# Ledger of designs, part 35: VHH binders against p53848r504to814

Target 1, 311 residues: p53848r504to814
Amino acid sequence: TYIMAIFNATPDSFSDGGEHFADIESQLNDIIKLCKDALYLHESVIIDVGGCSTRPNSIQASEEEEIRRSIPLIKAIRESTELPQDKVILSIDTYRSNVAKEAIKVGVDIINDISGGLFDSNMFAVIAENPEICYILSHTRGDISTMNRLAHYENFALGDSIQQEFVHNTDIQQLDDLKDKTVLIRNVGQEIGERYIKAIDNGVKRWQILIDPGLGFAKTWKQNLQIIRHIPILKNYSFTMNSNNSQVYVNLRNMPVLLGPSRKKFIGHITKDVDAKQRDFATGAVVASCIGFGSDMVRVHDVKNCSKSIK
Key: E = the ipSAE of ESMFold2; O = the ipSAE of ESMFold2 at other seeds; V2 = 0.75 times the mean of E and O plus 0.25 times the DockQ between their complexes.

## First folded at step 19 (VHH)

Design y01 (framework vhh_7sr4_2; at its last look DockQ between E and O 0.84; V2 from the best seeds 0.59)
Fold by ESMFold2, look of step 19:
Formats: structure tokens, C-alpha cells, sequence
Structure y01 (fold): chain B 311 residues (1-311), chain A 119 residues (1-119)
């Protein structure tokens, strides 16, 4: 299983980030420490850099500010002689196609798009023009300000009707008998599948795509737990849709899956606000559960880097 | 719009023969792969035979050697010659145009024609 370490390039609300080059050197030192720690335990590490908060209801940095925060840092990481460049994989956490384009120019490997192309209609074109880039197609509903009001999931589908579903490790009759318990992951799978079609139609290749059910994005904390438990269903999911005089069969089977279980709000509900050390232990247990249910990649927060950024 | 009209189905004795036809309109027929699929109640549609635009053919294992798919690009028609019919061949037969993408497929179906093999 791969580990993706979160690095927020956003400034503290109470800090003066006036000189970006000086901030970059401090951030780079934090990333070197993070990579050293991760590579002691793992063959490689993925660093996920974000210049704009994607937390529900957060204030969104402008595109220009997101670029200013993230692109010089990515460039500095790629140019560092203190990092084993063949073992460090860079991801940018952005839903903006122009930010993705700039990040690709400076050597990013992965575009981590929480919106799955929903927030920027040009994103898939950028990915398609760059076949070497991996793209994380993530699930949410609505936008940053509305998504958590949209966490109601039902059996019926949008647009043309969903005609059939399959979970390849179970009989279709079993799926129908368990529908109340699996409705969430099946709806997420259908919506991911619809966005997957759009990605492929825009020239993105299947081998570029990882899927992410989007823990905490249009989901309650209880729904996050159900998604984690039901990852095997998502990994074996396929379905048909009818439109006009045609039928579309979509197969998500064997696609790599990313989970990001270490969202602060979600962990807070699980831990009931225990102290920081116990919260770190509980976070580790949730991550281990994600791996146990079959996640191919887990995204975790970098607590050390956040602490140093505050200083 | 794509339109596929099947004909030639019916009741036939075991060991008999039928020829199915599928008249196509609404697209550049010669540029697309075509196929025949069949379905029994409660089951998914299974491939019987397909034929590429260039004439290359593929058959389901249970019909190989007994069925022949062909196409006539001047008449925009796909045929299925069915010989040595068995009761197991009883199904609704559907003509299809199939578009293959990466990880998803688009099927354009006809209305189907019933084939019944019984004494």
C-alpha cells in the first residue's frame, strides 16, 4: 500500500509569509524530514502539496495565489539534491486545471482533484495532453460551500436510468438483498463511473486514473465508516446505464483506490476529542483499517510539518 | 439515430437452420463492428458472434462451427446463418453495434427476434 503525506502550503492565519523564497526553504526542510521518516519505513513516498484549502465551507484562495503558494515549492522539491528523486513522488491537491498545468511544467507526477473534474471543465483536457501524469478522480457533490448538505444517498440514479449493477465477487441477487447496507458505496460508484466516462471521452487513459470515494466530501462521519468497510464493493463494481437507444456498460473493476481517512473533523468524531497522543493512535488504527479493507493508497496528514509551519 | 431491425427468427426443429438478418441505418455501417447477442429469461445477453468492419469474426464457444456471421456493406446488413440448431439455442437474438472504449462499452441494440428450437 502507498502512503501519501499531506503538505499544506497555505499560510497560518497569524503568520507573515512575506518572502516566499524563505518560506519555501523552511517548507522544503520540513518535507526532507518527512521523506526521511517515510523512506525509513517505505520504499517510496508520495507528497501531496496543497495551496488552497478544500475543507467544506473553507475560503478559497484565488487561482493566482494557489499558484504562488504551490508551484515554487514543487519546483524546489524536484530540484533538491537532498531527496532521492526516484523515490519521491509529487502530487498537487488542486481542482483547477491551470494550477495543474503549471504544476506539470515543474515536475509534478500526480494531480489530486477532489472534484473529479466537476469544478473545472478543462481539467480532463489537461490530463489527456499529459499521458505520464496520474490523476486521482475523487467523488464529491455540489461545491465547497454546499457539499455537506448533499450527503443523502438513494438507489435511484441521475440522468438516464441505471439499469443494472454488478459486484463481481457477489451474485446480483445478494446485492439487491443488501441494498440498505450498500446504497452509499453503490451511489458513489455510479457517480464516479459517470465522471470516468467523461474523463475517457476527453482522452484521459484508464491507466492514468486512480479513484477516491472522497471521505468527508458530501459524507457524514458515519458514511465515511461505511465507505471504508465497503471498499471491496467499489473495487469490484460495474453497472449499465440506458440512454436514448443505447446502453453503456461501465467497468470500475481493478482500478486503484485512494482513501484519505485522516480528515480532522472525521477523526474528531471517532476519538471524541481525546488528547493529541491518543488521537494519533486512533488515526493510525483507522488508516490500518483502510489498508485492511483494500485501499491501494492512503492519504495522511503531516502533523510535524503543520507544527513547524505554525512556528 | 442508429436503427437496427432484426428479422428471420421463428420456430425450427432441432438440427434445422435459420438465417437472421439485421438491417442497419442512421450511421456509416461499413465503419463499425456489428454483433449478434442472445438472451434467455433471467440471464444476461451473451455474445453469439461479432464481425469487425474489416470482416474479422469471433464466435461464442457454444456456437463455433455451427453459426456464421457475415456482412454486406452495400445493403447495410449483418447476417447470422444458424445451422445444426439445438434446444439450447432458444433465445431472443439481438443485433448490436458496439463501440469499445477504455473500460466502458456502448451498445446500440435492435428490438430482438425470437428463435425457438423445439420439436
Amino acid sequence: as target 1 above (311 residues)
Amino acid sequence: EVKLVESGGGLVQPGGSLRLSCAASGFTFSSYAMGWYRQTPGKQRDLVADITSGGSTKYGDSVKGRFTISRDNTKNTVYLQMNSLKPEDTAVYYCARVVTREGYWIFYWGQGTQVTVSS
Scores: ipSAE 0.514, ipTM 0.754, lowest interface PAE 1.1, mean pLDDT 81
Fold by ESMFold2 at other seeds, look of step 19:
Structure y01 (fold): chain B 311 residues (1-311), chain A 119 residues (1-119)
Amino acid sequence: as target 1 above (311 residues)
Amino acid sequence: EVKLVESGGGLVQPGGSLRLSCAASGFTFSSYAMGWYRQTPGKQRDLVADITSGGSTKYGDSVKGRFTISRDNTKNTVYLQMNSLKPEDTAVYYCARVVTREGYWIFYWGQGTQVTVSS
């Protein structure tokens, strides 16, 4: 299982005098310490740098500001002589194709796009032009301001076009008996499948793509728990749909899966009546559950503490 | 518009033979893989045979050695020669143009032709 550590390349602080930009050298030192701590326990570490918040209803930095916050930092990480470069994998958390292009120029390995290409129609072309780049195709609905109002999932996200569904390596009676209980993960799979088709049609290769069902994006806290529990279904999911005068079969089996449960609101719901020590343990238990249900990568804020839970 | 018209189905005794034909139009036939699939009521369509544009063939395990797929690019037609027919071969047989992508496939189906192998 890979550990993806979140690093927010945002202003550390600001004052009435207007000082608000974080020093790159200070951020680099924080990342070096984070990497050393992670590499004590793991063979490699993934650092996910974000210069623009993707939290529902958050204020979106301009493209220019996102570049200013994130690209020099990525460059500094790649140029550091204090890091084992063969063990540090860099990801940029962006939905903007121009930010992805700039990050690729300075040595990023992964583009982590919460929109799955929905927010920027040029994103897939950027990924396709760079076959060595890994792309995280994530699920959400709507945009940053509307997504938390779009958590109602119908039987088929793609309506009458869905003809058949398959959950491989699973007892067929389980699917027949549990259809109402699995509506969410099946909708997520269908919508990811549609975006997957668009990625492939734009020249992205299957080996470049990692799937993220998007915990906390257009999902209630109960739905986040359902997704974690139903990762085995997503990892074995395929379906057919009608498209014009044709039928399309989409196979999501064996695609790598990322889950990002750390510090999401739903953890607060399950821990709101317990003390801080018990909340730390509960967070670790949720991360361990993500791995136990088959997540190939876990995105976390507290690498040191979560690494102890994983080991 | 892709059009595929199957013919040659019918009732046949066990051990008998049939030859299915699929006339194709609306696309550059010689550039595409073609296939035969079959379906019994309530079941998925199963691969019977396919043939690449270059003539390479693949068969379902249950028909290997008994069925032969071929194509005539001058007539835009794909054939299925069905020998040593068994009752379990009874199904609707569909001609398909198959477009393969990474992790998804696009099937263009004909209307199907019934094959019945019975007493």
Scores: ipSAE 0.510, ipTM 0.784, lowest interface PAE 1.3, mean pLDDT 83
ESMFold2 (binder alone), look of step 19: mean pLDDT 87; pTM 0.863

Design y02 (framework vhh_7sr4_2; at its last look DockQ between E and O 0.56; V2 from the best seeds 0.00; counts 0 for: SAP .673 > .668)
Fold by ESMFold2 at other seeds, look of step 19:
Structure y02 (fold): chain B 311 residues (1-311), chain A 119 residues (1-119)
Amino acid sequence: as target 1 above (311 residues)
Amino acid sequence: EVKLVESGGGLVQPGGSLRLSCAASGFTFSSYAMGWYRQTPGKQRDLVADITSGGSTKYGDSVKGRFTISRDNTKNTVYLQMNSLKPEDTAVYYCARVEVREGYWIFYWGQGTQVTVSS
């Protein structure tokens, strides 16, 4: 299982150009410590740099500000002589294709796009032009301002012509018995599959893609728990979309899966706390559950404490 | 709109022959691979034979040597010549245009024609 460490690249409120250099050095020092802590326990570490908040209803930084916050930091990480570069994998958390382009120029390995290409129609073209780049295709609905209102999944993703297949060698009655319990993960899988089709049609290769069901994006707290429990279904998911005389069969089986449970509000609901840092201790138990259900990669805030739970 | 219309199915005795035809319309026929698939109740559709736009053919193991797929690009038609028919060849036969992508497939089906092999 890979661990992905979250790093939010938020500039301090310093107002001079010399202090810009100091901000990068401070952020780099934090990254170096984070990497060393992770590499004490793991063969490699993925650092996920974000210059624009994607929390529901958050104010979005401009593209120019996102670039200013994130690209120099990525470059500094890649140029550092204090890091074992072959063990440090860099990801940028962005839904903007131009930010992805700039990050690729300075040595990023992964584009982590919470929108799955929904927010920027040029994203897939950027990924396709760069076959060495991994792309995380995540699930959400609507946009940052509307996704909170789109968490009702019954009859939202199902169409008249869509047939779903998610278990191998099960009889029809067992599939019927699962329908009420699996509506969410099947809808998420189908919607991911629809974005997957668009990625492939734009030249992205299957081996570039990791899938992420998008914990906390257009999901209630109970739905986040269902997704974690149902990762085996997503790992084995395939489905058919039917119309008159045509059928599209989509096979998502054995695609690598990322889950990002860290500091989501639903963990505070479980633990009856609201402090995000205290949620990091509880997140370790949730991370162990994610790994137990088959997640290939886990995105966390507190790498050291969460890594201990993997033991 | 892609349209495929099968014909030539029916009841035939073991050892007999049938020729299935599939009339295609709504697309540039000569540019696409075509295939014949068959389905018995409760099973998935199985490949019987396919033919590329360039004329290269493949056959399922159970029909190799007995069935021949061909195409006539001037008539926008794909054929399946079925010889030495056996009871296990009984199925609904579907003409298909199939597009293979990386991790997903697009099937355009006809409505099928029943082939029944019995004495």
Scores: ipSAE 0.558, ipTM 0.754, lowest interface PAE 0.8, mean pLDDT 80
Fold by ESMFold2, look of step 19:
Structure y02 (fold): chain B 311 residues (1-311), chain A 119 residues (1-119)
Amino acid sequence: as target 1 above (311 residues)
Amino acid sequence: EVKLVESGGGLVQPGGSLRLSCAASGFTFSSYAMGWYRQTPGKQRDLVADITSGGSTKYGDSVKGRFTISRDNTKNTVYLQMNSLKPEDTAVYYCARVEVREGYWIFYWGQGTQVTVSS
């Protein structure tokens, strides 16, 4: 399982009267320390750099500001002689195709797009033109300002156009027996599958894609727990749908999965009324459960603490 | 518009044979993979056999050695020869044009023809 460490290239605090930017050398030093801590326990580490907040309802930095915050840092990381470059994988957290283009020029390996291509119609073309780039196709609904009002999932996960669903792993109970318990993960799988079709039709290759069910994006904290428990269903999911005068079969089986369980609001809900030491332990247990249910990559804030749980 | 018309279904005794035909129109037949699928009530459609535009064939496990798919590009027709029929082969058989992508497939179906294997 891979560890993806979050690094925000955004202002440290709004309490300083607004926007505030750290210098590249300071950020690089923080990343070098983070990488050394992770590589003590792991063969590799992924650093996910973000220059624009994707929290629900957050104010979005301009494209120019996102580039200014993130691209020089990525370049500095790739040019550093203090890092084992073959063990450090770089990801950029962006939904903007022009930011992705600039990051690719300076040596990023992964484009982590919370919108699954919905926010920028040129994103899939950028990924298709760069076959060595991995793309994380994430599930959300609506946009940054509306997504948390869209956390209602149908009681029957079959959409009007969906005819049949399949789970390929024979150790999983038949979907008929689990229908009401799995509404959420089946809706997420179907919506990911529809976006997957668009990516493939635009020239992205299946081997470039990792899927992310989008914990905290159009989901409540209770729904996040359901998704974590039902990762085996998502990893073995396929379905058919009607399309005009044809039928389409989509197979998501064995696609790599990313989970980001360490968001502060989610963690706060599951660790309510416990002391600080117990909160650290509970956070590690949640990350370990993501791995136990089959997540191929986990995105975390506290690399050092979570690395011990992952081992 | 893709049009597929199956024929050749019917009632047959166990151990018997049938030959299904599928007449295709509305597309350049020789450029597409074709297949036969079958369905019993309440179950999903299962692959019986398919054949690529280049003539390579694949078969479902339960019919391999007993069924043969073939195509005649001059007549725009795909065939399924079914030998040594068993009661478990009873189903509606569908002809399909199949388009393969990476991790997803597009099917164009015929109306189906009933095959019943019974004493």
Scores: ipSAE 0.572, ipTM 0.791, lowest interface PAE 0.9, mean pLDDT 83
ESMFold2 (binder alone), look of step 19: mean pLDDT 89; pTM 0.887

Design y03 (framework vhh_7sr4_2; at its last look DockQ between E and O 0.88; V2 from the best seeds 0.00; counts 0 for: SAP .695 > .668)
Fold by ESMFold2 at other seeds, look of step 19:
Structure y03 (fold): chain B 311 residues (1-311), chain A 119 residues (1-119)
Amino acid sequence: as target 1 above (311 residues)
Amino acid sequence: EVKLVESGGGLVQPGGSLRLSCAASGFTFSSYAMGWYRQTPGKQRDLVADITSGGSTKYGDSVKGRFTISRDNTKNTVYLQMNSLKPEDTAVYYCARVTVREGYWIFYWGQGTQVTVSS
């Protein structure tokens, strides 16, 4: 039941409406206000800082620009005397291992990686060397420029290597009866499972990992709704696959789950609103649904208004 | 390459005993956990017993007290002593080398040996 507040330190953000930069002092003041508003309603808050847009088809800031935008801000947040540091959890939204390294040096708690290690092969090593750091392993396909063309899901994402699948919760144990209706979430689970294996093989610990099925990354608006509805399946999913004369059983049961529905295109499609900031008011019902289906963490832009739907 | 060869299966009367052996090669046997699993038609392979490299054992609920797993690291062999056999124990029995990670398991299987308990 954690709330993760989005803070974009980039001009390419939907929520910022353009290319406007604020200086570090101004950004820190905005974060202090955001935290105080959130902590009026919650015992803790997670702040997710992003210095590079991950919006589909966005132009990617260089690594040097991302560091310049994000690392001094993270340092300023941690050094602030106006924040109850024991109640503020700090996350950085990055898929670059060198950015993650720098963020860890200045006191970040969570690395939020939309690529699940796909975009930077050194990311898992960075996480493994830092056992106190939480890592969000997220699902996407392709890259920032291609992902929205990769939203077609098939019965088995990993082909003939998938041998068996299991759903362990008794209220969703009728997987065969739901087979056609659950293709998407099972494909997401299989692909997350493959990335999970790579993380563990590189020394990341299971207790460091949160799972994010990646709303809006290689998914249509209808698919986003299916994922939200089928979170119980993902939280109870296990499967076997063949690998090099061996069989591998992968158990994703009870992994913590993050969902980020705020200001996504599918909310605008449902509400007919195109303004990302106005979508914050409509997001509350979707956030409540995410929690109702079992999301352990929700990522939102408007913490104050969405917080009431969480409670 | 990992090779596991089961032997000792066959036909036995209810209440009887049977001893399965699994000869292992292609790896450092003493460093790995080993197990016995069984499968009846239409079902998944179920744990019968496993034994860690350190000798700790675990048993499936239906065989506790009747079956005993053991290993001989000098012969690279794992054994399953099966006593008080019941018709429900009829299955193909598989030897396995098991590698445990956090949240996933790797199994190397033998070819299996048939055990039939005639009612």
Scores: ipSAE 0.472, ipTM 0.772, lowest interface PAE 1.5, mean pLDDT 82
Fold by ESMFold2, look of step 19:
Order: structure tokens, then C-alpha cells, then sequence
Structure y03 (fold): chain B 311 residues (1-311), chain A 119 residues (1-119)
């Protein structure tokens, strides 16, 4: 299992005139500490840099501001002599194709797009032009301001066309016995599959893609728990859909999966009326559960403490 | 409009033979892979045989050595020669034009022809 460490660039991190080197140096020092904590227990670490909040209902930084916050930092990380560059993988958390393009120029390895291309129709073209770049295709619905109202999941109606589903995991009982309990993860799988088709049609290669079911994006707190429990279903999911005089079969089996449970609001619902030390324990248990259900990568804030549960 | 018309199905005794034909129109036949699939009620359509535009063939495990797929690009037709038929071969057989991408497939189906193997 790989660890992805979250780093949010602050408004004071930019250097418009080059006279504010201390902001970048301070952020670099924080990243060096994060890397050393992770590399004590892991062979490599992924650093996920974000210059724009993607929390539901947050106000979005401009594209120029996002670039100013994130691109100089990524460049500084790649140029640092204090980091073992062969063990540090860089990711940028952005849904904007122009930000992704700039990050690629300065040495990023991964584009982490919470929208799965929904927010910027040019994103897939950027990824396709750069076959060495990994792309995290994440599930959400609507946009940042509307997604929390779009958390109702049900089976699609089967009118005159038939849509069939398959789960290839032998660890699960007959899918028929579980259909009403797994509506959420199957809908998420179908919607990811539709975005996957668009990525492939735009030239993105399957080997570039990791999928993320999007904990906290268009999901209630109980739905986040269902997703974690049902990761084996997603990892073995395939389905058909009808299109005019043709049928499309999509196979998501064995796609690598990322989960980001850390510091999400639903952990507070699990631990209500529990002191701060008990919340730390619950967070670790949630991360361990993600690993136990088959997550290939976990995205965390507290690298030091979560690294122990990953090991 | 892609059009695929199957023929040659019917009732046959175990050990017998049938030849299926699929007449194709509405596309540049020589540029596409073609296949035969079969379906029993309640199950998905399974590959029987496919043939690339260049003539390379692939067969399902249960039909290797008994079935032969071929194509005639001048007649826009795909054939399936079915020998040594068994009761387990009973199904609706579909001709398909198949486009393969990374991790997803696009099928254009014919209407199907019934093959029944029984004594």
C-alpha cells in the first residue's frame, strides 16, 4: 500500500517578486519532515500539493493564484538536495488543465483531479499528451457548490435498453443477495466508468489511470463508510450500457484504487462525544480499514501516525 | 447503419454439424474485427470465436478444435463452421462487429440465430 501525504499551500507561499524566499523555504522544510517521517517506514512517498481548496462549498482560488501557490513549490521540491529524489513522487491536486500543464513542466508525476475531468474538458487532452504522467480519476457529481445535494444514489432505470452489471470478486456472496446494500458503490462504479470511457477516447491510456471513489464528494457520512467497506466490489466491477445500435462493455477490474479518509467530517460522526485522543485512534482504525479492504493508496494528513498503521 | 444478418441456425443431433453465416453491410467490412458470440438465458454473451481484419483467429476454450471462424472480405461475410456439436453448445448465436479499446469494448450485434443440439 502507498502513502500519499497531503500538503496544502498557503496564501503566503507565493513569491511575486522573488523577495519572499522564506515562504518557499518554510514549506520545503515541512515537506522534508513529512518525507523523512514517511520514508522511515516506507520505501517511497507521494506528496500531494494543493493550491486550491476542493472542500464542498469552498470558494475557489483563481487559476493564476493556484499556479502562484503551487508551481514554485513543486519546482523547489524537485530541485532540493535534501530529498532522495528517487523516493519522492510528486502529485498536484488540481482540476484545472492549465495548472496541470504547468506542473508537468516543473516535474510533477501525478495529476490528482477530484472532478474526473468534469470541471475542465481539456484535462484529458493534457494527460494524453504526457503518457508518463499518472492521473487520478475521482468521482463526484455537480460542482463544488452543489455536490452535497446530489448524494442520492439508486439503480438506473432499465427502460427499453438493458444495462447489466458484473462483480468478479470471488470473496463476495452472490451479488443478487446484496443488490440493495451495494447500490451506492455500483452507481459510483458506473459513473467512474463513463468518465473512464471519455478519458480513453481522448487518448489517455489505461496504465495512466488510478480511480478514486471520492470520499466526501457528493456522499453523506454513512455513504463514506459504505464505500470503504465495498472497495472489493469496485475493484472487480464491470458493466454494460446501451448506445444507439451498439452496446458498450466497461471493465474496471484491477484498476488501482486511492482512498482519502483522513480528516473527513464523517470521522467526527463515528467518534461523537469522544475526546481528542479517541478521535486519533478512530482515524487510524479507518485508515487500517481502507488498507484491509484493498485500497492501493491512502491519502493522509498525519503521515507519522498513519504510517505506523499502514505498516 | 451497421447491419448484421445471421443465418444457418437450427436443430441438430449431438455430433452433428452446422455452418453459420453473417452478412454485413453499412461499414467498411475489411477494416473491422468480427466475431461470433453465444448466449443462454440468464447469462452474458460469451465469445465463441473472433477473426481480425488480417485473418488472425481466437477461440473460446470449449470450442477449440471443433469450430472454425472464417471471413470473405469480397462478400462481406463471416462464417462459423461448427462440428462435433454437443448439447452444451445450445444457445442463441450472435454475429458481432467488435471495436476494442483499453478496458472497454463496443459491440454491434446481429439479431441472433438459434442453435439447438438435442436428441
Amino acid sequence: as target 1 above (311 residues)
Amino acid sequence: EVKLVESGGGLVQPGGSLRLSCAASGFTFSSYAMGWYRQTPGKQRDLVADITSGGSTKYGDSVKGRFTISRDNTKNTVYLQMNSLKPEDTAVYYCARVTVREGYWIFYWGQGTQVTVSS
Scores: ipSAE 0.436, ipTM 0.756, lowest interface PAE 1.8, mean pLDDT 81
ESMFold2 (binder alone), look of step 19: mean pLDDT 88; pTM 0.880

Design y04 (framework vhh_3k1k_2; at its last look DockQ between E and O 0.86; V2 from the best seeds 0.62)
Fold by ESMFold2 at other seeds, look of step 19:
Order: C-alpha cells, then structure tokens, then sequence
Structure y04 (fold): chain B 311 residues (1-311), chain A 120 residues (1-120)
C-alpha cells in the first residue's frame, strides 16, 4: 500500500498549531522532513501538494493564486538535492486543467482531481496529452458549494440506464443477495464509470487512472464507513448501460484505489471527538481498515502515526 | 442508426447443418469487424466467432472450431455463420454483433437474435 502525505500550500490549511508558512524555503524544509520520516519506514513516498482548499463550502482561491502557491513549491521539491528524487512521487491536488498543465511542466507525477473532471472539462485533454502522468479520478457530485446536499443514494438513481451489474470477487455473495446493503458503493462505481468513459473518450489511457470513491465528498459520515467496508466490491465491479440500440459494458475491475480518510468530520462524529490531534489516532485505526479492505493508496495528514498502522 | 437483423434459426437434428444470416444497415459495413454470440437458456451470452472488416481474419471459440465458419458479403451488408455437425449443446439464441473496443469499456450493437434448437 502507498502512503500519500497531504501538504497544504495555503495559509488556512495547516493543522500544526496554527502556524502557516508560505515561504518556499520553509515549506520545502517541512517537506524534506516529512519525506525523510516516511522513507525511513517506506521505500517511496507520495507528496500531495494543494494550493486551493477543496473542503466543502470553502472559498476557492483564484487560478492565478493557486498557481502562485503550488507551482514554485513543486519546482523547488524537484530541484532539491536533499531528496532522493527516485523515491519521491509528487501529486498536485487540483481540479483546474491549467494548474495541472503548469504542474506537469515542473515535474509533477500525479494529478489528483477531486472532481473527476466535473469542474473543468479540459482536464481530460491535458491528461491525455501527457501519457506518463497518473490521474486520480475521484467521485463527487455537484460543486464545492452544493455537494453537501447531494448525498442521497438510492436504487432508483440506477434507473433503466444500468442493465446489469457484476462483482467478480469469488468471496462475495451473488450481487442480488447484497443488493440493499451495497446501493451506495454501486452508485459510486457507476458514476465513476461514467466519468471513466469520458476520460477514455478524450484519450486518457486506462493505465493512467487511479480511482477514488471520494470519502467526504457528497457523502455523510455513515456513508464513508460503508464505502471503506465495500472497497472489495468497487475493485471488482463492472456493469452495463443501455444507450439507444447499443449496450455499453464498463469494467472497473483491478483499477487501483485511493482512500483519504484522515481529518474529515466523519471521524469526529464516530469518536465524538473535536480535537484534531485525537482524530489522528482514530484515523490510524480507519487507515488500517482501509488497507485491510484493499485500498492501494491512502491519503493522510499524520504520516508517522499512520505509517505505524500500515506496518 | 445501427441495425442488425438475424435470420435462419431453426430446429435441427444432431449432426445437422444450419446457416445463419445477419443483415446490417445504418453504417459502413465493410469498415467494421462483426461477431456472433450465443445465449443458451439460463446462461450468460458468450462469444462464438468474429470476422475482420477486410474479411481476411477469422477467429472462433474453441468448442466450435472446425464446425462453424464465419463469412461476410460486403456487397449485401451481410455476415453469415455456417454451422455444421450441430450438437445439442449448440442450442441457443444466436446474436449478431458489432463490437467497439475501448480501454476498459466496450460498446455492443446487438441484433434481436435467432433461435437455434438442436434436438432429437
């Protein structure tokens, strides 16, 4: 399992006691320390740099400000002689195609797009033009301001467009036996599948894509728990859709999966805990569960504690 | 609009022969590979045979190899399945298909199917 460490390059995103360092040299030193700590325990580390908050209802930095915050930092990380560059994988957390384009110019490896292309229709073209770039296609609904109200998932959302569904894991009962308990993960899989089709139609290659069911994006805290438990279903999922006189079969089986359980409000609800540091302990237990259910990559704030849960 | 219409299905005794036809319309037929699939009662639809758009390449599922022959007539926009040495296990609805392959998803254009029954 890979560890993706979150690094917020915004003034209001730090959780280390309220100090915010926008200075590139200070940020680079923090990243070097984070990488050295992670590489003591792991063969490689993924650093996910964000220059614009994607928390529900947050105020979005302008594209120019996002570039100003994130691109020089990525460039500094790639130019550093204090990091083993072959062991440090860089991701940028952005839903804007122009930000992704600039990040690619300075050596990013991964575009982590929480919108799965919903927020910027040019994103897939940028990814397709750069075949060696990994793209995280994440599930959400609506936009940053509306997603909190779009967490209703029902069988009727499947409608007549979904004709058949398959779960290819031999340890799972037939899909009909699981129907009512799995409606959420099946809906998420179908909506990811629709975005997947759009990505492929725009020239993105299957080997570029890692899927993320989007914990905390258009989901309640109880729904996050269901998703984590049902990752084996998502990893083995395929389905057909009717389209006029054609049938489309989409196969998500064996797609790599990212989960990002840390510091979302759902952990606070299940632990009745408002202290962010105590949420780090609860997150460690949830991370272990994510790995146990088959997550290929886990995005975390507290690399040290979460790394101990992984080993 | 892509349309595929199968015909020629019948009741045949074991060891007999049958020729299925699939009339295609709504697309440039000579540009596309065509396939036959079949679906036995209570079973999933399975691939049987395919022929390239040029007609130069054919392929078959192992259990029908040597007994079934796929061919095409581009002037008549028709694909055929010649079935010889029929067995009861060949009983199924046979479907003509145009299949478009993408990375990790497929688009199937199906006909309505034609019933083949092999029994004594």
Amino acid sequence: as target 1 above (311 residues)
Amino acid sequence: QVQLVESGGALVQPGGSLRLSCAASGFTFSSYAMSWYRQAPGKEREWVAAISGSGGSTSYEDSVKGRFTISRDDARNTVYLQMNSLKPEDTAVYYCARVETREGYWIFYWGQGTQVTVSS
Scores: ipSAE 0.543, ipTM 0.785, lowest interface PAE 1.0, mean pLDDT 81
Fold by ESMFold2, look of step 19:
Structure y04 (fold): chain B 311 residues (1-311), chain A 120 residues (1-120)
Amino acid sequence: as target 1 above (311 residues)
Amino acid sequence: QVQLVESGGALVQPGGSLRLSCAASGFTFSSYAMSWYRQAPGKEREWVAAISGSGGSTSYEDSVKGRFTISRDDARNTVYLQMNSLKPEDTAVYYCARVETREGYWIFYWGQGTQVTVSS
């Protein structure tokens, strides 16, 4: 299981050249410490750098600002002689294709796109042009300002296009009652599959793609729990749908999966009735559950404490 | 619009032979691989045989190897399935298909099917 550590690039304060450079050096020092702590416990570490908030309803930095915040930091990490470069994997958290392009130029390994290509139609072309790049295809609905209003998953069909569903390692196909209980993860899988088709049609290769059901994006905190419990379903999911005058079969079986359970809002709802000491335990238990249900990568804020809980 | 029309299904005795035909229209037939599938009652539709667009490559599921032969006639826009040494377990509705393979997803164009029944 891989650990992906979140690092939010801090906005500049009072830019005059000298202050901006000091901020990058401070951020690099924080990342060096984070990497050393993580590598004490793990063979490698993934650092996910973000220069624009992707939290629902957040104010979005401009593309230029996102580049200014994130690209110099990524370059500094890759050029550092204080890091074992063969053990440090870099990801950029962006939904903008031009930001992804710039990050690739300076040595990023992963493009982590919470929109799954929905927010920028040129993203798949950028990934396809760069076959060495891993792409995280994530699920959301709508956009940053509307997604929280789109968390209703009450229909077994994604519309009138879905004909059949298959869950290869379970008896779910044989139990109608269980299908009612798994509506959320199956609809998420279908929507991921439709975006997967678009990625492949644009030249992205299957081996470039890691899927993410998008905890907290168009999902309530209780829905996040359902998704975590049902990761085995997603990892074994396939379906057929009508497309024009044809039938399309999509097989998502054995795609690598990322989960990001460490969002402040989600953790807050889970832990509202526990004291501070119990809250750290509950956070670690959620991360361990993600791994236990089959997540291949877990995105966390506190690598050191979460790693101790799951080892 | 892609159209596939199967014919030649019949009731035959065990050990008998039958040739299925599939007439294709609405696309450049010679450019596409063609397949036969079959579906027994209560079972999933399963692949039987495939032939490349060039006609130079054929493949078969294990239980029909040596008994069934897929072929194509590009001048007639037709794919055939010659079925020899038929067994009761070959009883099914047989479907002609044009299958387009992508990475991790497939596009199927189906015919209406033709019934093959093998019994005494």
Scores: ipSAE 0.542, ipTM 0.769, lowest interface PAE 0.9, mean pLDDT 82
ESMFold2 (binder alone), look of step 19: mean pLDDT 87; pTM 0.879

